VH-VL binders against DNA topoisomerase 1 (topA). Designs and how they scored, part 25

Target 1, 137 residues: DNA topoisomerase 1 (topA), of Thermoplasma acidophilum (q9hm08r4to140)
Amino acid sequence: FRIIIAEKADAGRRIAYFLSGGQVKSHRAKGTSYLEFEYNGSKTYLIPLSGHIVEADFESGYSDWNKIDLSDLIDARIVKNIKNKVAYQTLQAFRGKVEEIVIATDYDREGELIGVEALDIIKEGKEEIRRAKFSAL
Below, E stands for the ipSAE of ESMFold2; O stands for the ipSAE of OpenDDE; V2 stands for 0.75 times the mean of E and O plus 0.25 times the DockQ between their complexes.

## First folded at step 14 (VH-VL; framework fv_disitamab)

Design r3 (from q3 with light chain S31R; at its last look DockQ between E and O 0.03; V2 from the best seeds 0.00; counts 0 for: pae E 4.0 > 2, placed apart)
Fold by ESMFold2, look of step 14:
Order: sequence, then structure tokens, then C-alpha cells
Structure r3 (fold): chain C 137 residues (1-137), chain A 119 residues (1-119), chain B 105 residues (1-105)
Amino acid sequence: as target 1 above (137 residues)
Amino acid sequence: EVQLVQSGAEVKKPGATVKISCKVSGYTFTDYYIHWVQQAPGKGLEWMGRVDPYSGETRYNQKFKDKATITADKSTDTAYMELSSLRSEDTAVYFCAREPWLRGYFDYWGQGTLVTVSS
Amino acid sequence: DIQMTQSPSSVSASVGDRVTITCKASQDIYRYVAWYQQKPGKAPKLLIYAASSLQSGVPSRFSGSGSGTDFTLTISSLQPEDFATYYCQQSDSYTFGGGTKVEIK
């Protein structure tokens, strides 16, 4: 089946409706959020991302700014924290199960970064990866 | 049984503020957007805005963005709309309605709340 | 923003009549249209979504059609309970049409 990553909920809805002719199921269960429809005979799931999935942070021992010597922050290890648990869990639920991943985030710096974040979470290496623009919606 | 139950009718003076509640039951609150719709006496329906009860994210009709504030409280399964700086033109019935997430239609509606602004 | 223009604004009709209500969008909206029925003093009731899909429990005499900019709600044989005001709505911007009041002749 196919996964489409969209940048925003409304953009994701527009893409899903365009591709399916309005025959879309929506899912918000078990800490996941995605749309389900059929396109070109293939089951398709669309995951709308409402911003970044992860954020840079320090190791947990450095997250209490009031207790940390600022000199130590220069040397602190940067880690990625899950900013959007629903998006992360949704992408994880599909990891390794898909034939094709389509990145349909905006064609700008933020959209490219969100797309990379999503790919890092969902891909295992055999997937066909495609970049698409749905500007006529 | 899905229900959206709104707070009762209100009579306000010009310049006042009103906060209308919409308490939901019979479904998972965070699976649906909550919308607000204005209907002035004898007039048509006008969309005002929505909230995603899961995230708190809102979207407004530009006409109402400086008039209405829409919120959701997940702990009480209740959405709210506050109208500020009321004028006589704000006299209307206000409906809440739910949208199956991203499906683009309103399948259940509240009973409506009449707000009357009189001098 | 997308405007939705309904016509006619009112229809005078008899029980058994076929009633057709149209809604025109200011730009191509594919099938992003819903239709609602509203009786005086009541909340609107969803009839049709995605231009042509009947909501559960809606009688089969109601049908919707259209794609692009032109959309139609049809009541094939008007019943006494169908005298009401009908609204179209654009499903992406949530913009309502102006309404069509169906009245007894």
C-alpha cells in the first residue's frame, strides 16, 4: 500500500479528497491520526503532519535550565525529543509495511525538514520514495 | 447516542461578553472538530470557526476572528465560544456542530443558543 | 475565499413535485459540497455529503449531483415534511450558500 505525508491537516484532506473523489475514511484511534482511501487500485493512507515531529533538546540531565551550569551546555549531547506523539506513533505503525512513500509537504525549507523527519521514522529501505506537489487543490 | 448540548439563551447589553458552551457525549471528543455557526434572525447560516479538541488548534472565518474565541476542554468534553464587544448585529442563534475529522461536513448539531443584544 | 451561490432563493411547490436546487462555487471545488435541511427553530440536518452521498437515515427521494462548480440537490417527490430551508456548504472552507426556502404552494 501507499503512504502520503502531507504538511497540514487541511492540505491532507484536500489531497485525499482529490485522489479518492471524496471516498475517504478518517481515523483517530490508539494515538494515531490518518486518512484512508483507494487510489489507482491501491490502498492509500495519508498522514497529515501539523508541524515538526521531533525537536532538538539536551540529554535529560540538561533539561532543567535552572540547575545547569551554562558552560556545560556547550558540551551537552543533543538528542531528539518527540514533539508530536500522535504523528510519531502513526508513522511508526506503518514502518516497514509500505511499498511507496510520497512526500507531499510544502516545497519550502520547513516542508522539506518535516518530510525528512517523517522518512527517518517510517522507512526501512525497500520503499519507493517520491516527492509530489498537489498545488491545484 | 451522540449529543451536543449547548448552554441556555442569553440577553446582553452592548459591549458585554458572552461565553457559550457545547458539551458533547456519546462519542470520543477528540475524534471530531467542533464548529460554530451563526444564524441571525430570519437569515442564513454563516460559519464562524472551528477547534480541534485534541490539539487546541483553531481556524476562523476572517469575519469573526476579532469577535470570537473558540476553545475546547478535553477534561470536560466541552467546547466554548466567547463573543466579545457585543453589538446588536451579534443577535443570533449560535450552533455548535461536529465534523468527523477532516471529512468536511457536520453530521450532528447542538440545539442552538439564542444570544440577544439589546440596549 | 470561495463563494457559494444558491438558486433559487425560494421555491413554491406542491406535495409530489420534483424540486431542484442549485449551488454554484466561485471556483473548482471538485466534490467538496454538503447539503443541509433546516426547519424553523431547529438545528440543520445533514442530507448529502461529498456532493452525492446520502447521509444515513435520509430518504432516497433526496439526491445530490455535480462536480467542479455546479451542484444540485433534487427532491424527486416532495413530501409534507420536506417544506424547509436548504443550504449547500463548501466542505473545505465551510462557506454556506444563501439558502433556498421550499414553501407550500
Scores: ipSAE 0.268, ipTM 0.750, lowest interface PAE 4.0, mean pLDDT 85
Fold by OpenDDE, look of step 14:
Structure r3 (fold): chain C 137 residues (1-137), chain A 119 residues (1-119), chain B 105 residues (1-105)
Amino acid sequence: as target 1 above (137 residues)
Amino acid sequence: EVQLVQSGAEVKKPGATVKISCKVSGYTFTDYYIHWVQQAPGKGLEWMGRVDPYSGETRYNQKFKDKATITADKSTDTAYMELSSLRSEDTAVYFCAREPWLRGYFDYWGQGTLVTVSS
Amino acid sequence: DIQMTQSPSSVSASVGDRVTITCKASQDIYRYVAWYQQKPGKAPKLLIYAASSLQSGVPSRFSGSGSGTDFTLTISSLQPEDFATYYCQQSDSYTFGGGTKVEIK
């Protein structure tokens, strides 16, 4: 089956509604809601996140957000700290079972980072990874 | 200074098992992933798997899933890779390498460990 | 699994030459591509990360570019110490290219 990762609940719902034509099932796993629907003949799960899964602390040189470009944050050292345990566990529950992972987080630097967080958690093997823009789905 | 120091060369018979180590220094062991990369003689690099020293979580290349077991010991700042059921095709230099968390690249490498499998 | 097709497999060049190495991914790379230099008997050395970011201490004659499926490493003016084998690596699943040996002409 396919998993779509959304950055926010509202965005996730909109994506699911659009792709399914309105036929969506709601589920809850370990405190996180996710959506199920059929898309292109395949079972699809949409997991909406609530922002960052991990708390992103940066090296001291990147601590002043007013003096650095957002693009630089992507290349900065990230300190390991789980911020959203529920989201983390939900994504882990899908590990090893997914054939295709679609990262549909916001198409900006923050969204890219959140997408990487999710991808790192859920990816195990030969899953096909796709990056999709919300508006282009 | 960041350093990854691997154990010495190994010579093994077919069917044997070998465990090589990668001791790190100069940084917090649990803040970075440790990866293992195979390089057969005269060949390219091939990713084998990694361990998160913080959690102990591992990820493997499917090709090496049944060949390699990767572990980490936080008490000694050392990562390990055990290779089982050794065959001549497993003769290679094995590197450990550090990945900054979620970065997907390797910024520091061990010096490599040659494992020779011969009858 | 993502395949990285690296080209050329080898190139003969002279000091001062511009050298270009390419890697093509079998699918779009979500994350990034890194480039490494390896000399005989040594471990690989990181040159470029995040497709175009130069690793600290790496000479500015090295540069990286690309997105999606096509990525390029460029040495603007080859120096004697640059004769080595170079590898690309995609960050999604850590697949390496086949390598490019840069030899002296």
Scores: ipSAE 0.144, ipTM 0.775, lowest interface PAE 2.1, mean pLDDT 89
ESMFold2 (binder alone), look of step 14: mean pLDDT 93; pTM 0.953

Design r4 (from r1 with heavy chain S55E; at its last look DockQ between E and O 0.58; V2 from the best seeds 0.63)
Fold by OpenDDE, look of step 14:
Structure r4 (fold): chain C 137 residues (1-137), chain A 119 residues (1-119), chain B 105 residues (1-105)
Amino acid sequence: as target 1 above (137 residues)
Amino acid sequence: EVQLVQSGAEVKKPGATVKISCKVSGYTFTDYYIHWVQQAPGKGLEWMGRVDPYEGETRYNQKFKDKATITADKSTDTAYMELSSLRSEDTAVYFCAREPWLRGYFDYWGQGTLVTVSS
Amino acid sequence: DIQMTQSPSSVSASVGDRVTITCKASQDIYNYVAWYQQKPGKAPKLLIYAASSLQSGVPSRFSGSGSGTDFTLTISSLQPEDFATYYCQQSDSYTFGGGTKVEIK
């Protein structure tokens, strides 16, 4: 099956309706949120995000930028904190099960970063990865 | 059975504030959006705004952004709408309605609450 | 904002008649349209969603069609209980049409 990752919920809805012809199922429960529909003869799941999924920060002791030397930051470890728990859990639930991943986040710097975050979570093997733009939506 | 039950009719003076409630049952409150819709006497339907009970996120029609405040209480499965600085033009029936997540339509409605504003 | 122009504002019809109501969007909204029925003193009732999908429990004489900017609700054979006001609504930003009152001739 196919996964489409949208940057925002509203965009996700529009993409789902556009691609499905209106035949969409909602799956919202504690810890999971996605849309399901048929597109091009294949089962498709759309996962809408709400901005960044993870937040990069320095490990404990290095988080205060004002109190640390730049040279010390070079040696500091970067940790990733989960910012969007539902999105993260939803993506993890599909990890290893997906044949095609479509990144449909916005075509700007933030959209690219969010797309990469999502991809890092869901990608496991030899999934086909595509970048899609839905400018007409 | 899915039900949305709204609070009773209100009569207010101009300048007053009113808060109406919408209690839901028969489904998981946090899995659906709750919307509010205004209908002035003898007029059509107008969307006011919505709340996501799960995330707490709200969206408003720009026309009502300074008029209505929408909230949700997950502990009581109840959505609220507060109308401030009431005017005669705010006299209307107000409906709450359920939206299946990201579907953009309202499958269940409350019975409506009449708010009358008169001097 | 997306505008929804609904026509006609009212229509007189008889039992058994075919009734068609139209809704025109100010921009392309694909199939983002729902239709509702409202009777006096009652809340609206969902009839059609996603332009053409019939809500569960709604009689088959109701149907929806259209895409892009033009959408229609059709009652194939009007029944006595169908005299009411009908509204279209776009599913992106939730704008309603102005309504169509179906009255008995």
Scores: ipSAE 0.775, ipTM 0.894, lowest interface PAE 0.6, mean pLDDT 92
Fold by ESMFold2, look of step 14:
Structure r4 (fold): chain C 137 residues (1-137), chain A 119 residues (1-119), chain B 105 residues (1-105)
Amino acid sequence: as target 1 above (137 residues)
Amino acid sequence: EVQLVQSGAEVKKPGATVKISCKVSGYTFTDYYIHWVQQAPGKGLEWMGRVDPYEGETRYNQKFKDKATITADKSTDTAYMELSSLRSEDTAVYFCAREPWLRGYFDYWGQGTLVTVSS
Amino acid sequence: DIQMTQSPSSVSASVGDRVTITCKASQDIYNYVAWYQQKPGKAPKLLIYAASSLQSGVPSRFSGSGSGTDFTLTISSLQPEDFATYYCQQSDSYTFGGGTKVEIK
């Protein structure tokens, strides 16, 4: 089946309606959110994102900037924290189950980074990956 | 049973602030958008804005962007709308309503809260 | 935003009449429209979503049709409890039509 990664919920809905002609199901339950429809004879799921899924942070003991000397931050280990739990859980639920992943985030630096974040969570390396622009919407 | 229960009627003077609550029950609060709708006396329905209770993201009708502040409290399953700088034209019934995420319709509504702005 | 032009503003009808209410969208919205009924002093009640899907518990005398820009709500045989105001709503920007009051002739 196909996964489409969109940048915003409203934009994702518009893409889904455009591709399906209005035959879209929405799912939001148990910490996951996605749209479901048929496109070109294939079951298609669209996962809208509202920004970055993860963010850089420091391990415990370094995350309170008011209490940490700057020189200690230089030595601190950088880790990634889940910023958007719903997006993370939704992508994780589809990991390893998809044939094709389409990145439909905005064509700018932020959109490209968000797309890479999503791919890092969902892909196992067997998927066909595409980048798409839906500028007509 | 799905319920949206709003706080009671308010009488306010011009310039005041009012905060209307919408307590939900019978479903998972964070699975649905909560919307607010204005109905002035003898007039139609006008969409004001919504909140996604899961992450707090909001979207407003531009007409109400500087008038209304919409929030959600996941710990109490309650949405709020605050109306600031009240004027007589803000006299209306205000409804909350839920939308199954991105389905675009409001399947359950609160009972409405009358706000009267008078000197 | 998308405008929803609802007509007529009011209709005077008798029990048993067929009543048709129209909404026109300012641009193509596929089937993305809902219809509501509101009685005085009450909250609106959802009747139809996705242009033609009947909400659970709504009598079958209510039907919706249309796609693109032109949508209708039809009451096939008006009942006493159907005297109310009806609103369409386009489902993307949540814009309501102006309403149609159905009153006893």
Scores: ipSAE 0.513, ipTM 0.803, lowest interface PAE 1.9, mean pLDDT 86
ESMFold2 (binder alone), look of step 14: mean pLDDT 93; pTM 0.953

Design r5 (from r1 with light chain Y30H; at its last look DockQ between E and O 0.82; V2 from the best seeds 0.00; counts 0 for: pae E 4.8 > 2)
Fold by OpenDDE, look of step 14:
Structure r5 (fold): chain C 137 residues (1-137), chain A 119 residues (1-119), chain B 105 residues (1-105)
Amino acid sequence: as target 1 above (137 residues)
Amino acid sequence: EVQLVQSGAEVKKPGATVKISCKVSGYTFTDYYIHWVQQAPGKGLEWMGRVDPYSGETRYNQKFKDKATITADKSTDTAYMELSSLRSEDTAVYFCAREPWLRGYFDYWGQGTLVTVSS
Amino acid sequence: DIQMTQSPSSVSASVGDRVTITCKASQDIHNYVAWYQQKPGKAPKLLIYAASSLQSGVPSRFSGSGSGTDFTLTISSLQPEDFATYYCQQSDSYTFGGGTKVEIK
């Protein structure tokens, strides 16, 4: 099956309706939220992210930039904190099961970063990865 | 059976505030959006806003952003709408309605609550 | 904001008649339209979603069509219980049409 990653909930809704012709199922339970429909003869799931999934921080002892030297920051380990728990859990639920991943986040720097975050979570092996733009939505 | 049950009719003076409730049953409260819709006497339907009971996130019609405050209580499966600075023009029946997540339509409705504003 | 222009505002018809109600969006909204029926003193009832999908339990004499900006609700053979007011609604920002009252001729 196919996964489509949308940056925002409203965009996700519009994408799902556009691609499916309106035949969409909602799945919102137990910490997961996604839409299901058929597109191009294949089962498709749309996951709206509502912005960034994770935020980068430094490990304990390096969180206050005013108290440490820049040279120490270079060597500090970056820790990823979950910002969007529902999106994170939803992506994890599909990990290893997806054949095709479509990144449909915004075509700007922010959208690219969010797309990469999603990909890092859901990608397991040799999934086909595509970048899509839905400018009319 | 899915049900949305609203609080009873209200009569208020101009300038007053009213808070109406919408208690749901027959489904998981946090899985659906709750919307509020205004219908003035003899007039059509007008969307006011909605709440996501899961997150508490709200969206408003710009026309009602300073008039209505929408909230949800997960512990009681109840959505609320508070109307402030009431005027005669606010006299209307107000409906709560359920939206399946990200579907954009209302599949179940409350019975409506009449709010009358008169001096 | 998206506006929904509904027509006619009222229509007189007889049992068995074919009734057509139209709704025009101010911009292209694909198939993002729902239709509702409302009887006096009652809450609206969902009839159609996604422009043409019939809600469960709704009689097959109701149908929806259209895409882009022009949408239509059709009652193929009007029944006594169908005399009511009907509303279209766009699903993106939830704007309603002005309504169409179907009255007995």
Scores: ipSAE 0.710, ipTM 0.884, lowest interface PAE 0.7, mean pLDDT 92
Fold by ESMFold2, look of step 14:
Structure r5 (fold): chain C 137 residues (1-137), chain A 119 residues (1-119), chain B 105 residues (1-105)
Amino acid sequence: as target 1 above (137 residues)
Amino acid sequence: EVQLVQSGAEVKKPGATVKISCKVSGYTFTDYYIHWVQQAPGKGLEWMGRVDPYSGETRYNQKFKDKATITADKSTDTAYMELSSLRSEDTAVYFCAREPWLRGYFDYWGQGTLVTVSS
Amino acid sequence: DIQMTQSPSSVSASVGDRVTITCKASQDIHNYVAWYQQKPGKAPKLLIYAASSLQSGVPSRFSGSGSGTDFTLTISSLQPEDFATYYCQQSDSYTFGGGTKVEIK
């Protein structure tokens, strides 16, 4: 089946309506939220994000700079913390189960970054990855 | 078996406040937006606003943003709309309705609540 | 804000007639339209969503068409229970049309 990643809920709904002709199922359960429809004979799920899914931070123990020697920060490894738990859990629920992933976030720096965040969570490396623009909506 | 059951008719004086309830059953309350719609006597339908019972987030028609306050109580599966500073032009039937999340239409409606504002 | 202009405001018809009701949006709304039926003293009932999709339990004599700005609800053969007021609604900001009352001729 196919996954479409949209940057905003409103944009995601418009894409789903456009592709399906309005035959859309919505799902909100168990910490996940997504839309389901059929497009070109393939079952399609759309995951609307609401901005960034993760944000950068230092590893535990480096986040309290009052207690950390500055030379240790040079060696610190950057980690990512979940910012949008529903989006993260939804993407995780589909990991390893999809044939095609379509990134339909905005065509700007922010949208590209959000798309990469989503891919890092959902892909295992065997999926077909596409970038799409729905400017007609 | 989906039901939206509204509180009964109200008669109020100008300047008063009224709070209308919409109790749902037969589905998971937090899976659907709850909307409120006004219908003045002999007039059409006018969308007022909605609440997401999952998060409490609201969205209002600009016309009603200073008139209506919409809330949801997850513990009782009940949505509410409070109308403040009532005037005779607020005399109407008020409906609650549910929207499947993000689908943009109302598949089930409450029976309506008549609010009459008179001297 | 998107306005929905519905016409006619009323229509007189007989049982068996074909009835056509139109809505015009103030801007392109693709297929983001729903249609409702309301009988006197009752709540509205959903008939059509996404311009042309029939809600479950709605008789097949009801159909919807259109895209962009012009939308149509059609009743192919009017039945006694179809005398009611019909409303269109755009699905993005929930604006209703003014309504069309279908009356007995």
Scores: ipSAE 0.157, ipTM 0.697, lowest interface PAE 4.8, mean pLDDT 85
ESMFold2 (binder alone), look of step 14: mean pLDDT 92; pTM 0.949

## First folded at step 15 (VH-VL; framework fv_disitamab)

Design s1 (from r1 with light chain A50K; at its last look DockQ between E and O 0.03; V2 from the best seeds 0.00; counts 0 for: pae O 13.7 > 2, placed apart)
Fold by ESMFold2, look of step 15:
Structure s1 (fold): chain C 137 residues (1-137), chain A 119 residues (1-119), chain B 105 residues (1-105)
Amino acid sequence: as target 1 above (137 residues)
Amino acid sequence: EVQLVQSGAEVKKPGATVKISCKVSGYTFTDYYIHWVQQAPGKGLEWMGRVDPYSGETRYNQKFKDKATITADKSTDTAYMELSSLRSEDTAVYFCAREPWLRGYFDYWGQGTLVTVSS
Amino acid sequence: DIQMTQSPSSVSASVGDRVTITCKASQDIYNYVAWYQQKPGKAPKLLIYKASSLQSGVPSRFSGSGSGTDFTLTISSLQPEDFATYYCQQSDSYTFGGGTKVEIK
């Protein structure tokens, strides 16, 4: 089946409606969120994101800015925390089960970063990966 | 049993602020959008905006963008709408309503909150 | 912004009449429309979603039709409890039509 990664929920809904002619099923339950439809004879799922899936943070013990010496902050390891747990869990649920991944995030720096974040979570290396532009929707 | 229970009627003077609550029960709060709808006396329904209670993401009708602030508190299963700089034209009943995520229709509504702004 | 033009603004009808309410979108919205009933002092109640799907608990005398830009709500045999105001809504921008008040003749 095909996965389409969209940058925002509204944009994702518009893409899904456009491709399916209005025959879209919305799923949000058990920590996952995605749209389901058929396009060109292929079962298609669209995972809309709401910005970044991960965020930069510091190791435990550096979160209280009032107590941390600034030189210690420079030495702190930067880790990635799951910012959007629903997006993360949804991508994980599809990992390894996908034939084609289409990145349909905005064609700008933020959209490319969000697309890469999604790919890092969902791909195992066997998938056909495409980049698509739907920014006018 | 799905319920959306709104805070009580408010009487305000021009220039004041009001914050209306919409407490939900009987379903998973973060699985549904919460919308706000204005109905001025004797008038029709007008969509104001919505929030995704999971992420806090909002979308507004441009008419209300500088008037309304919509939030959700998932620790209390409560959505809020704050109306600022109230004018007599803001006198209306305000409804909250839920949308099954991205399905585009409102299946359950709150009872409405009357806000009266005296000039 | 997609506009929803609802007509008529009011209709006078008798019990047993067939009532037809029309909603026209300014752009193609596929089947992405809902219909609501509202009685005075009450919240709106969902009747129809996706143009023609009947909400659970809604009497079968209500039906919806249309796709693209032209949508219709039909009450096949008007009952006393059906005197109310009806609204269409476009689901992408959440725009409501102006409403149709169905009154007793």
Scores: ipSAE 0.490, ipTM 0.806, lowest interface PAE 2.3, mean pLDDT 86
Fold by OpenDDE, look of step 15:
Structure s1 (fold): chain C 137 residues (1-137), chain A 119 residues (1-119), chain B 105 residues (1-105)
Amino acid sequence: as target 1 above (137 residues)
Amino acid sequence: EVQLVQSGAEVKKPGATVKISCKVSGYTFTDYYIHWVQQAPGKGLEWMGRVDPYSGETRYNQKFKDKATITADKSTDTAYMELSSLRSEDTAVYFCAREPWLRGYFDYWGQGTLVTVSS
Amino acid sequence: DIQMTQSPSSVSASVGDRVTITCKASQDIYNYVAWYQQKPGKAPKLLIYKASSLQSGVPSRFSGSGSGTDFTLTISSLQPEDFATYYCQQSDSYTFGGGTKVEIK
């Protein structure tokens, strides 16, 4: 089946209803609601997020990401924190079962980061991965 | 200085199991993922899987899911890869490599470990 | 699965030549592409990440470009130490290209 990752609940619902033609089932797993529908002949789950799943901080001097190059972060120490445990666990529940992952987070810096977080959690290296350019419906 | 130092070459019989180590130094072990990459003789690179030393969580290439088991020991700053049911096709150099968290590329590599499987 | 088709498989060039290596993905890459250099008996070395970012310590004669499905590594002026095998790698699921051996003409 296919997983679509949305950045926000409202956006997720709009995507699901648009792609399904209005036939959507609602589910709940690990405390997070997700949607099920058929798209392009395949079972599809849409998992809406609510911002960042994981927080990453760098050591002193690297806190302003707008002023530093990514290359400068390569050797920087990272502090890892799960910001949204429920979302994390929900995505993990789908891990290993997914054939296609569609990242449909916002097409900006923030959305890209959130998309990477979600992708990192759910992917196992066997899935087809796609980035969807989402426009508000 | 960041270093990934792998265990020495291995010679095994078909059906055997081998465990390769990758000891890291020069940085905080738990800050980066450790990946394993296969390179058969005269062939290209193939991603096998990874471990997050922080959480212990792993990811695998489907091709190697039943072949490789990847682990990490935070107490020794060492990542491991165990290869089971070895076959001649498993003869290859295996690399460990470091990935900056959520970056998708490998900035530092081990020197590689040759595993030879022969009857 | 995301496939990475790298071309050419080999190229003969002389010192000072411009060398271009291409990598084509079977689908759009979300997290871009990295490029590595590998010499015989050695581990790969990261050259470029995020399609066009030069890794620290890598000479400026190396450059990367591309987006979507098409990515390119360019060596503006080949040096003696650049004869090696080069690999692209997509950052979504870590698939490598088949490699390009840059040989002395």
Scores: ipSAE 0.000, ipTM 0.596, lowest interface PAE 13.7, mean pLDDT 88
ESMFold2 (binder alone), look of step 15: mean pLDDT 93; pTM 0.951

